# Designs tried in a protein design chat: VH-VL binders against Cytochrome c oxidase assembly factor 8 (COA8). Part 7

Target 1, 167 residues: Cytochrome c oxidase assembly factor 8 (COA8), of Homo sapiens (Human) (q96il0)
Amino acid sequence: APERGAERRDTAPSGVSRFCPPRKSCHDWIGPPDKYSNLRPVHFYIPENESPLEQKLRKLRQETQEWNQQFWANQNLTFSKEKEEFIHSRLKTKGLGLRTESGQKATLNAEEMADFYKEFLSKNFQKHMYYNRDWYKRNFAITFFMGKVALERIWNKLKQKQKKRSN

## First folded at step 3 (VH-VL)

Design pa5 (from p37 with heavy chain I105Y; framework fv_pabinafusp)
Fold by ESMFold2-Fast, scan of step 3:
Structure pa5 (fold): chain C 167 residues (1-167), chain A 121 residues (1-121), chain B 112 residues (1-112)
Amino acid sequence: as target 1 above (167 residues)
Amino acid sequence: EVQLVQSGAEVKKPGESLKISCKGSGYTFTSYWLGWVRQMPGKGLEWMGDIDPSDSYTTYSEKFKVQVTISADKSISTAYLQWSSLKASDTAMYYCARSDYYEGYDAFDYWGQGTLVTVSS
Amino acid sequence: DIVMTQTPLSLSVTPGQPASISCRSSQSLLYSTGYNYLHWYLQKPGQSPQLLIYLGSNRASGVPDRFSGSGSGTDFTLKISRVEAEDVGVYYCMQALQTPYTFGQGTKVEIK
C-alpha cells in the first residue's frame, strides 16, 4: 500500500528514502519521489566483472545522488520550519489564534506570504548559488568518466577484433 | 540468488496445531516484507497477511487474523505461519512471497515453492 | 474490500496468436503518486506464481517483450503479442492500493 510505504519511509534512519526494487534488475531502476527531497532515487545496477573505471563512475554517480538528496531534503525541511515560524509570528503579532473556529490551521494572505518567500530566497541565495556550482562540478566529473568508460569499451572491442583476425 | 524455501507438505487431523516456515536467502531479510498467500484446491489466490521481519510488525486480512498467527525470526531469516487448531477448510497450498519495504508497491517479486497442508480425518 | 474482476475466465489460443486479458477494480487504483497499484502474476501448472507486470505497465525483470500491461484507474489490460507454449497457465491481477490486498479470480490460458 502507498500509505504503508510512506509510513516506512518516515522511520528511515537517514531521513531520505531507502527503497528496495522488485527483482534484481539488469538495468538501473528509478523509484518514486522521496518524501523530503521530492527527487526520484536511482538504484544503480552492478554488472558482473565491472571494470575499476566503471566502478569509479558508478560510485561517483551514487555519491552525487546522495549529496543531491540530502541537500534538497534539508532545504525543504528548513523551508517548512521557517514558514511555520513566520506564520506563527505574524498571527501572534495580529493577536490571532493558530486555529480557526472550525479547527483548521489559520493562514496568512498572499501578500504576507510573498514577503516570506522573498526573505527566504534572499537569505538562501548564496547557499543555492554554491549548490549550483557544486552540481556543475559533479556533472562535469561524471561526464568526464562517462567518456573514459566509453573509450575503454571501444578499445576492448577493438582488441577482441584484432585477436579474432589473428586467429 | 534470491530464494524463499518453504517447509514440506503436511497431513493433519482437525484440531491439531501446525507451524510452517519460509526461509529467505540471497538478500537482506529485514529489508523486505514477507507475505502469506493461500490457494484452496482448484481456487484462486487469497492474501492472508504479512510481516516486517525487522520488528515483527504484522498485518492481517480480517478473514484470517483469528485463524492464524504470522511470526518471524530474523536471526535465521525465517518467517512462520501457524494454526492453534486446524479445520478441514484449512486444506490448501500456502505460499510465502517477498515484497518491497519502503516504496509501498507491494508487488510480490519472489515466491516460495509452496507448502501443501491437507487436513482430513 | 476492493473487488477485482477478470475477463475472460478461460482463453484458448493458437500458438503465435495474440491474447488479451481484462481486469477491473471496484474502485480506482490510481494514487496521488501517479501510480496504479495493480500487478499481474502468472502461475504455470504445478508452479508458484511469478510476477509479470508491476504498477500497471512495468515489466518485471526477465519478462519477455511480448508481455505488456496498460490501463489506469479501474480498467486494466494484459496483452501477449504472440502466445508461446511456455505462456500456458493462470493469470492473476492483484490490487496493492490498500489492505487486504485482493486478487482477480484468474484467467486460464491454454494452447489449441
Scores: ipSAE 0.148, ipTM 0.619, lowest interface PAE 4.2, mean pLDDT 81

Design pa6 (from p37 with heavy chain G104S I105F; framework fv_pabinafusp)
Fold by ESMFold2-Fast, scan of step 3:
Structure pa6 (fold): chain C 167 residues (1-167), chain A 121 residues (1-121), chain B 112 residues (1-112)
Amino acid sequence: as target 1 above (167 residues)
Amino acid sequence: EVQLVQSGAEVKKPGESLKISCKGSGYTFTSYWLGWVRQMPGKGLEWMGDIDPSDSYTTYSEKFKVQVTISADKSISTAYLQWSSLKASDTAMYYCARSDYYESFDAFDYWGQGTLVTVSS
Amino acid sequence: DIVMTQTPLSLSVTPGQPASISCRSSQSLLYSTGYNYLHWYLQKPGQSPQLLIYLGSNRASGVPDRFSGSGSGTDFTLKISRVEAEDVGVYYCMQALQTPYTFGQGTKVEIK
């Protein structure tokens, strides 16, 4: 059904699958690869005593995951769509059908496909450049907050030891 | 090149369980959906459901949803059709057939040879 | 569910003569893509079905040019310009616009 492809495609832009961590898990859970983005979603465990700083880090990681999955889902679908349009256009120009004698979907040879890949890469160069820039910015922020959380945990640990030594 | 090979004929009694298979070869198994089609003796074709082997997402005809389970193991390029409790009315030829993923024409371009299932008391 | 109706249910043809099979759907199979999601299959005696025509009018790989499909929306026709002995079997139309996919009852073509 044509709607089936569209429905499955539309689940990818959500950035995260509808999976919940297993009931018995106290850790982050990694799901199966998303069909369109080919990225594994991470479902974050929320501790009962989550600090405001820990919450900020978790939300940043969740937002980054959503952004990343939406980007690659859209990119992969665009690639697949444009690749099929290119193949169909070239087959039409040659007067050929969409299927081979073996029943397999008709394809072009490597030399013909090289033209498509070069065009696609060139067309999307700026888009990927900005994606890489944003990706590095996001990872820098995550690393920074991970450091802050680690320091907070050290301070809390020291405070607990201090209280235990009080008589 | 492209081939779908199904498991052999089965003779069962009512109430017994059964699992039949369909193995794909000569193509990328996860790039195509696999559908199951039933043909009762002397009758026409009925679509039962299909599976996307890349994530085991299944769809079913309402008629078959409670009767049968469709599954796949992409590591061995094999799809399955399973019954927990067979009925005499399940006597039929069962075909698996391949269809595309992205274009969603869902034309079945390649078919297995069929598995004959006979259920009699 | 979309209901597919084929006529005739059986057809006896002298070799070399033309044959025509009709398929009607209970609702339009024409989608916003501009395609009609209707396919034709042939099941020869003792064999698995094989794809003949996809998207209303496109011949599948290896299918002889004496086979042609036409129609749009709810009314479709499969034509064989000159029936040969190897064309004996049951012909099915199928809609793939919506799940559950549904087949016509089948048209049995045999030689006189």
Scores: ipSAE 0.082, ipTM 0.565, lowest interface PAE 5.2, mean pLDDT 81

Design pa7 (from p37 with heavy chain S31D; framework fv_pabinafusp)
Fold by ESMFold2-Fast, scan of step 3:
Structure pa7 (fold): chain C 167 residues (1-167), chain A 121 residues (1-121), chain B 112 residues (1-112)
Amino acid sequence: as target 1 above (167 residues)
Amino acid sequence: EVQLVQSGAEVKKPGESLKISCKGSGYTFTDYWLGWVRQMPGKGLEWMGDIDPSDSYTTYSEKFKVQVTISADKSISTAYLQWSSLKASDTAMYYCARSDYYEGIDAFDYWGQGTLVTVSS
Amino acid sequence: DIVMTQTPLSLSVTPGQPASISCRSSQSLLYSTGYNYLHWYLQKPGQSPQLLIYLGSNRASGVPDRFSGSGSGTDFTLKISRVEAEDVGVYYCMQALQTPYTFGQGTKVEIK
């Protein structure tokens, strides 16, 4: 797990492993995993001289993160609820109690659970398809605004240089 | 040559205790984590937990947390999986596997040969 | 827990023909690092599992070029360009984004 790897960084070798892809830097703070979505929120740095365009980009990224968090929180809750309902229903149909002889929660075998997984994935196919479509649209918009911000920064640097030369 | 060698097959009765082993060789034992995976007869793979042999830090799947204990002895490059009281439902093949934990990738690149545990009355 | 679902559960292939196996997760496996924490394993009859593909698309050491992995987020595919007799076995995907690590139910590949 990347979270666990990060938390135990002091015990890991500092060098690049055979499975270590090119290292990436992170400037923004990454919080603990959300209780329901299991995604880590990113806390974006707000510069003191943030332009309106930079603010729009940051808000777009924040909004996309909230949308992503909400989607997976809802998906995970739905999955957990339907999984419990499926298990309880099948155990009831078999005339079995919700607890085993050892006092543990009774569960279905892997073959029986495979039916649930197939049904859940099938029911949610369109939902995941729309999620992926919207994810691509949001990433396209973010990339577009990143380009606009980059161009604004270049233009501002050129204006600064010209003003210094005109002194 | 990297190898993980597991202890031999076990035949036990319900209620008995058991400790199986996995010995690493051909690499620095403390540079990798070691995971345990269960495969019930004719079924798929289930991750049980893992251990960092450098400090014996363990992580368990909630399903297995109260059923087994994972430990390691880095002085002899050996990790262990232990039951205090076996049940018939523990009948399975148990694999140990080496995990590259750098940046949390946790891909199991080398596996032991497996230890078959049969629990019957 | 993240649920991994594989399709098909069984596949019969004529030698030399391509094969494709799908793996879907109940949650995105794409992390802020830009990596997908999904790995593919092969278990040949009577043998231990072996690593085929790690982080979605990277071929493990010693794995033939005919194996390739693709996908991102929740939808992943393992492809074998030309199936050989030695490729018979059960293929498993596994997510390593968060503990407990979970496997798909497996896809059995047989020769016709």
Scores: ipSAE 0.246, ipTM 0.707, lowest interface PAE 2.8, mean pLDDT 79

Design pa8 (from p37 with heavy chain T30D Y32H; framework fv_pabinafusp)
Fold by ESMFold2-Fast, scan of step 3:
Structure pa8 (fold): chain C 167 residues (1-167), chain A 121 residues (1-121), chain B 112 residues (1-112)
Amino acid sequence: as target 1 above (167 residues)
Amino acid sequence: EVQLVQSGAEVKKPGESLKISCKGSGYTFDSHWLGWVRQMPGKGLEWMGDIDPSDSYTTYSEKFKVQVTISADKSISTAYLQWSSLKASDTAMYYCARSDYYEGIDAFDYWGQGTLVTVSS
Amino acid sequence: DIVMTQTPLSLSVTPGQPASISCRSSQSLLYSTGYNYLHWYLQKPGQSPQLLIYLGSNRASGVPDRFSGSGSGTDFTLKISRVEAEDVGVYYCMQALQTPYTFGQGTKVEIK
């Protein structure tokens, strides 16, 4: 998991894996999984002298995170609802009750559920494709603004150096 | 050469305890996470959990959290999977597998040969 | 949990012909790093699984170039350009975006 990797980078041992590129500094904190979306939220660090451009980038990242969490929370709820409907419908067509003789909820075997999973993914294909398209658009925008922020920080550092030199 | 060597096959009765091992060699043991994967006879793969040997931090799949304990002894480059009370449903092949540390990619690049556990009356 | 669904569950391929296996996830595996946390494994009969493709499209060490992975987000494909006898086995996709890590049901590849 990338979140778990990030959480433990600072406490890592001296050894490195072949998959481990050089570490990068990170001021953001990663929280526990959201109970609805099952995604871990990132809590962004806000510097005291945040520029308007830095604020725009942060807000874009926060909006993207919120959009992402809302999408998957809704998707997971839809999945659970349609799964129950499928199970009830299939049991009804078989002439079976919704409960076993022991009183627990009746379930379908893995082979029968495979039909549901395949159908669910197929009918949600367009929805997921639009999600992926928007995700790429948002990442492009974030990368673009990250570039702008990086340039701003370089210029500010250069201005500070010149001030230090003369004034 | 990177190798993961697992303990030999086990035949047990329901209710017995068991501890199987996975020994790493050819790399720095505590620089990688080590995961456990179950494969029931004729079935697919199930991730059970993993351990960071540097501090013995463990992560479990909810399904396996109560059933097993994962541990490691980095001084001998060995990880363990343990049951306090075996059930017939624990009959399966158990694999250990190595993943990365820093990036959290967690692609299992090296696997042990597997330990077959048979639980029957 | 993230649900992984593979299609087909089995396929028979004439030697030298291409093969294609699909893997779909119940949620996007694309992270802010730009990576898709999806990996492909092959389990040959009587052997341990072995890594074929990691992060969607990167071949693991020692894997022949006839194997390729593609896709992003929720829809992924593993392709074998020319199937050989040694490629027989069960292919699994796995998501490693979030724990618990989950595998697809597996696709059994046999020679026709």
Scores: ipSAE 0.268, ipTM 0.726, lowest interface PAE 2.5, mean pLDDT 80

Design pa9 (from p37 with heavy chain S54D; framework fv_pabinafusp)
Fold by ESMFold2-Fast, scan of step 3:
Structure pa9 (fold): chain C 167 residues (1-167), chain A 121 residues (1-121), chain B 112 residues (1-112)
Amino acid sequence: as target 1 above (167 residues)
Amino acid sequence: EVQLVQSGAEVKKPGESLKISCKGSGYTFTSYWLGWVRQMPGKGLEWMGDIDPDDSYTTYSEKFKVQVTISADKSISTAYLQWSSLKASDTAMYYCARSDYYEGIDAFDYWGQGTLVTVSS
Amino acid sequence: DIVMTQTPLSLSVTPGQPASISCRSSQSLLYSTGYNYLHWYLQKPGQSPQLLIYLGSNRASGVPDRFSGSGSGTDFTLKISRVEAEDVGVYYCMQALQTPYTFGQGTKVEIK
């Protein structure tokens, strides 16, 4: 139950509700699609010995996820709002009511809706171009830090192996 | 490997007490709630209640609140379902199942093999 | 208590054919989180139930992509695009919006 879950998280005596995400213990957890963005959130597991570099990578991935979800949530909301306004405007221009005789929501045919989709895509072309640019920049940064983390892990492994040999 | 292993089948007489168990392994026992589900012979599933093993906080279906007690011992990763006085109507398969409360989703992702309880005079 | 109603109660399917099971709740399972607290389970003959779909439309780990869930609010559907012999069993929907959690009556799926 979401309400019961929230209460237990807030009042937990330990001060920590759960150590690991429920569906995948001690690993990253992929959640259900967000209502507005339709994107699946990733809940990142934090290991006990997280290095500063690993923390930086995780925070970068989390920040990128938040940015991505916010973009698509706003885009989907804008689409829905403008679609409703377009339909209302066209029905008003034709002198038609918003509801049919059966009480159903009045709508436009596919040919008329094609005009809306064309206008929406044209209007948002620049916004999507900037989104794609930023998406590539963020993925480059993430890949770069993933490389740094990999090198750090290799170095630590070699350092431990060297220490074991000297002992 | 996540596993829930339940105690073996029981044959009891009306009025007797009984305690069955469900042992979790392959995961952090205190990070997941554990629920109990009853299935009477040839019937569907009924949720009885659940427990948070970290602090032994329990929730019950009103139908089962008086009939059973749910408990857990986190030191041995085991949850229990107990009757003080069995009735013939308690004859059923009893399942334990793991769920979560992190976001209140409460989907049962792993189930025990079930414990068959037969109560007959 | 929230009442869950499944239709049909039994279904006989030729292998390779699609199957569809409906689940209706007595009240909306859509919460302010944007999630529908509706899960689907399969109980194969002689086995424990297993999770198929959680939160309306999300496949559980290891569940084949031929299984899909859809719906929102009070009306939900579980679809199997191509039924295989291993898919026989009883399918249950469950609401987890509020306690007591309640299951549908179950839909028995058999192969012709």
Scores: ipSAE 0.191, ipTM 0.661, lowest interface PAE 3.6, mean pLDDT 81

Design xa11 (from x35 with heavy chain Y102W; framework fv_cixutumumab)
Fold by ESMFold2-Fast, scan of step 3:
Structure xa11 (fold): chain C 167 residues (1-167), chain A 121 residues (1-121), chain B 108 residues (1-108)
Amino acid sequence: as target 1 above (167 residues)
Amino acid sequence: EVQLVQSGAEVKKPGSSVKVSCKASGDTFSEYAISWVRQAPGQGLEWMGGIIPLFGEANYAQKFQGRVTITADKSTSTAYMELSSLRSEDTAVYYCAKGPYWSSTYYFDVWGKGTTVTVSS
Amino acid sequence: SSELTQDPAVSVALGQTVRITCQGDSLRSYYATWYQQKPGQAPILVIYGEDNRPSGIPDRFSGSSSGNTASLTITGAQAEDEADYYCNSRDYSGEHWVFGGGTKLTVL
């Protein structure tokens, strides 16, 4: 079955298909780590009687997951690309080939690679700080809506008990 | 659905300030962010800043930092944008727009009709 | 300077496919959002988060992205699609939003 077939509506905005939970699952399910982001996706269970507030919370959690997944996939790919470019640049400066005599990828020693890591971290520090700030804002919003859902469920439980006692 | 209603057109002198309002549906005001976007005659769109009423936090584009103040009044479901030290270059239509502050792709799904601000001597 | 670059104008024949492009380094990290604006009107959202359509937007509108480039595709353009199209995304820092310069679409 193609990835963007009948289940296209379950595909994350990042273009990654949502993991399908086992048939016996009646709750949220956690999938294997994504190849690019290295994060485990959560496939959210949709109750038959999902309220508008519960739907809003679920969509918020899904969107936060997609945002998080996309950020780390992009960061990891950027890191890998820039690392390879740095290594190739330094090897050319030294007059060395991209492969060793044994045919393996030529690498730089740990001291030389320290320059790359320091530069990469410095360059990306601000980006990571904004990511962390947004991550906390998103989790605050999720906690807020979880609280609203909890209050709604308590109220519904109390209404059900009142009806049963009146019957 | 949520609708954003903006205040009427204004004519201001250079050096003065203008305050534009944007009133939203009451029930959902705390659930989204309100941004301000302007458009000079015949020109493109320019984001000025936004506020998340739930957090009481405003964020401004660097170009406007120090001149713009964005506030929100939860009791009236109204956001405000005040721009000071007006210049002729500030002549534009000013839009308010709402979007989900938690989205991975921050977007503006509902826009006000715009408020025309003319700065003339 | 504009961190998102769009061609100022593009034309398409009625019923044909057109692609409007937006370029910027921030697009490697953040999705583009697309807005349609007709003269005298406020912009309307047509695509967000790579390829999501709001309710009421025809399925002939789609989005895609690759590297530092985002594209809005209109498959089977209609006369009512004639408008200015703006891309929008986060700036380099990820803290602010920037718009592209806009592309004027003419349907021939």
Scores: ipSAE 0.007, ipTM 0.537, lowest interface PAE 10.5, mean pLDDT 80

Design xa12 (from x35 with heavy chain Y106W; framework fv_cixutumumab)
Fold by ESMFold2-Fast, scan of step 3:
Structure xa12 (fold): chain C 167 residues (1-167), chain A 121 residues (1-121), chain B 108 residues (1-108)
Amino acid sequence: as target 1 above (167 residues)
Amino acid sequence: EVQLVQSGAEVKKPGSSVKVSCKASGDTFSEYAISWVRQAPGQGLEWMGGIIPLFGEANYAQKFQGRVTITADKSTSTAYMELSSLRSEDTAVYYCAKGPYYSSTWYFDVWGKGTTVTVSS
Amino acid sequence: SSELTQDPAVSVALGQTVRITCQGDSLRSYYATWYQQKPGQAPILVIYGEDNRPSGIPDRFSGSSSGNTASLTITGAQAEDEADYYCNSRDYSGEHWVFGGGTKLTVL
């Protein structure tokens, strides 16, 4: 039996599954791939001494992760729904039922499905381009804040050394 | 721009149900999430639940689980919120609001004008 | 609800700066969103994702956060800014949305 908490469907407003980290985890934790997005969720540990810059970086990384999960869950679900709609529409146009006499799903041949794949690829080309654009923008922002956090940590180390020498 | 048009005011008796509609303009209905937020007279805002029409699944605030049902009809670009077992404390203005379905924060950039629901004997 | 706490009321003089605060543990993990509501009207989005303004919102509005606190700042308050302001974020579980109790801003 699968672990109920880790695979629960009703865990996010978006319908995306949430992964629960182990009970005793106090680290960043990487879970199994999500059922719908096929991406691994990450639970970020929040340090007690987190600076405002560190908080901004962590929130940005969390938001980017959720955006990524949402995009791929949406893309995968859209593909499945549109494929089924296309098949049902074509079968209806032919005057055929959605099920065969044996109760199995009726299918289309490869030539008929070629129209769907051609249209789906064309329709989603722009979405894929915008996804890549936004992915680069998000990673640029993350890198920028990582740089700021690194500089803050260097400054704090220098400040601590000077403080210790002054005392 | 997308606009949300809500159904008219309702007066209901305790124990009955109410179903409020929210019709979205345009053909981008599947590209956003819709939430329902209520506000009792003189009180603050309270999130009841939301739906992403593309996924077809709704999520509800714990307080309303079992009493509220949120649905969406993509063919008419209309979302619905049905609240059952009405009590006098359910008297409120009920808003629908939309936001980006891809956002982790689910901010609400467009709001309906609100539907007044009065529960009285 | 007690998950996000706001002061019930604040006042500011015309042209001065005011800061409205929202506190809650979930704000350590999730962005605060801010809404303005005038009597008899639906709320309008003022700030989202900590410090993003929707089209049409004046640049005097800004957001910030630190620890468990999020703030909405109005630099150079105008008479039309008099309204109720609500913060909004996810609850601790991250699965549901919660509003702060609201802050009534009076512009003197």
Scores: ipSAE 0.012, ipTM 0.587, lowest interface PAE 8.0, mean pLDDT 81

Design xa13 (from x35 with heavy chain L54F; framework fv_cixutumumab)
Fold by ESMFold2-Fast, scan of step 3:
Structure xa13 (fold): chain C 167 residues (1-167), chain A 121 residues (1-121), chain B 108 residues (1-108)
Amino acid sequence: as target 1 above (167 residues)
Amino acid sequence: EVQLVQSGAEVKKPGSSVKVSCKASGDTFSEYAISWVRQAPGQGLEWMGGIIPFFGEANYAQKFQGRVTITADKSTSTAYMELSSLRSEDTAVYYCAKGPYYSSTYYFDVWGKGTTVTVSS
Amino acid sequence: SSELTQDPAVSVALGQTVRITCQGDSLRSYYATWYQQKPGQAPILVIYGEDNRPSGIPDRFSGSSSGNTASLTITGAQAEDEADYYCNSRDYSGEHWVFGGGTKLTVL
């Protein structure tokens, strides 16, 4: 069982690596870049007296992070897969083997690879458009709830100040 | 659209092993996770483990670690679950199910029809 | 031994509202997913990511979550809703999935 200050990395079902921050952390924790998405995950501290509104904000931020992580992990996986298929297809069309005489993977020149990049971007235009739309929607919602939490905390401090003045 | 087609019912003796298959139709086999979930007669659902075919890496529930093996064959779009050292308590319907692999909104959106495995002497 | 706890049975009158609950510490960090299972059939996804419905699931199904508790609400229960309902989430480590014990819904 990891103690305070210890870190454990987990493997989720399907082989994607995850991380566990120190269990008794009093702060949000930023992890190393995920090997598939190349994004740094944040694990959020759960206060002992978390309000329902604070919980909604935290879960929204966690869900948005996992959504973003999954999008980029999938995008990177798709890019790598299609790139390798493109190279294989082009080498086969030219009558070339997949390996050089030295046993290394055969590759295409920059001009030929430009065709792949153009095709990949064109194919994924709609997907990236929907990603950007959802990204803005999620950030708007997060900002809105951050504002609500801030107002709740200010109100609670004012209530406590009045109570202390009474005492 | 993806459908999951599972192998037929099995009757096994204690101490043997069983290997259940789950064949995915459609074009996205490598882009999602496949999990195995079992259900003993009259009991609830129990997650056993899962695999992402693209990575070839499997993850198992602690209870089944060491006697379950989950594999995938990308050429046939088929996932397998092999359970060894069978006991009468392993009598159950075994489901395969697909879902996204890295999300807080994790879910199994498509399920196979189930494979009945009966372990009796 | 208590990962996700559900009451084993609940009843609702036809056309009335019923709430099925799932409790567990992991629900503070992860959303619950809900599955419907009818006798002799594989489970069907009815709610994921707290309150998202898959295509084909009636709008009378909704989800909510607060603290360590997640709920599935059926507003205006129909006879066809009689089934077992399972909640599902990650364990506290986030690396495995766990199911609740299931709730048998009877529509009277």
Scores: ipSAE 0.008, ipTM 0.537, lowest interface PAE 9.2, mean pLDDT 81

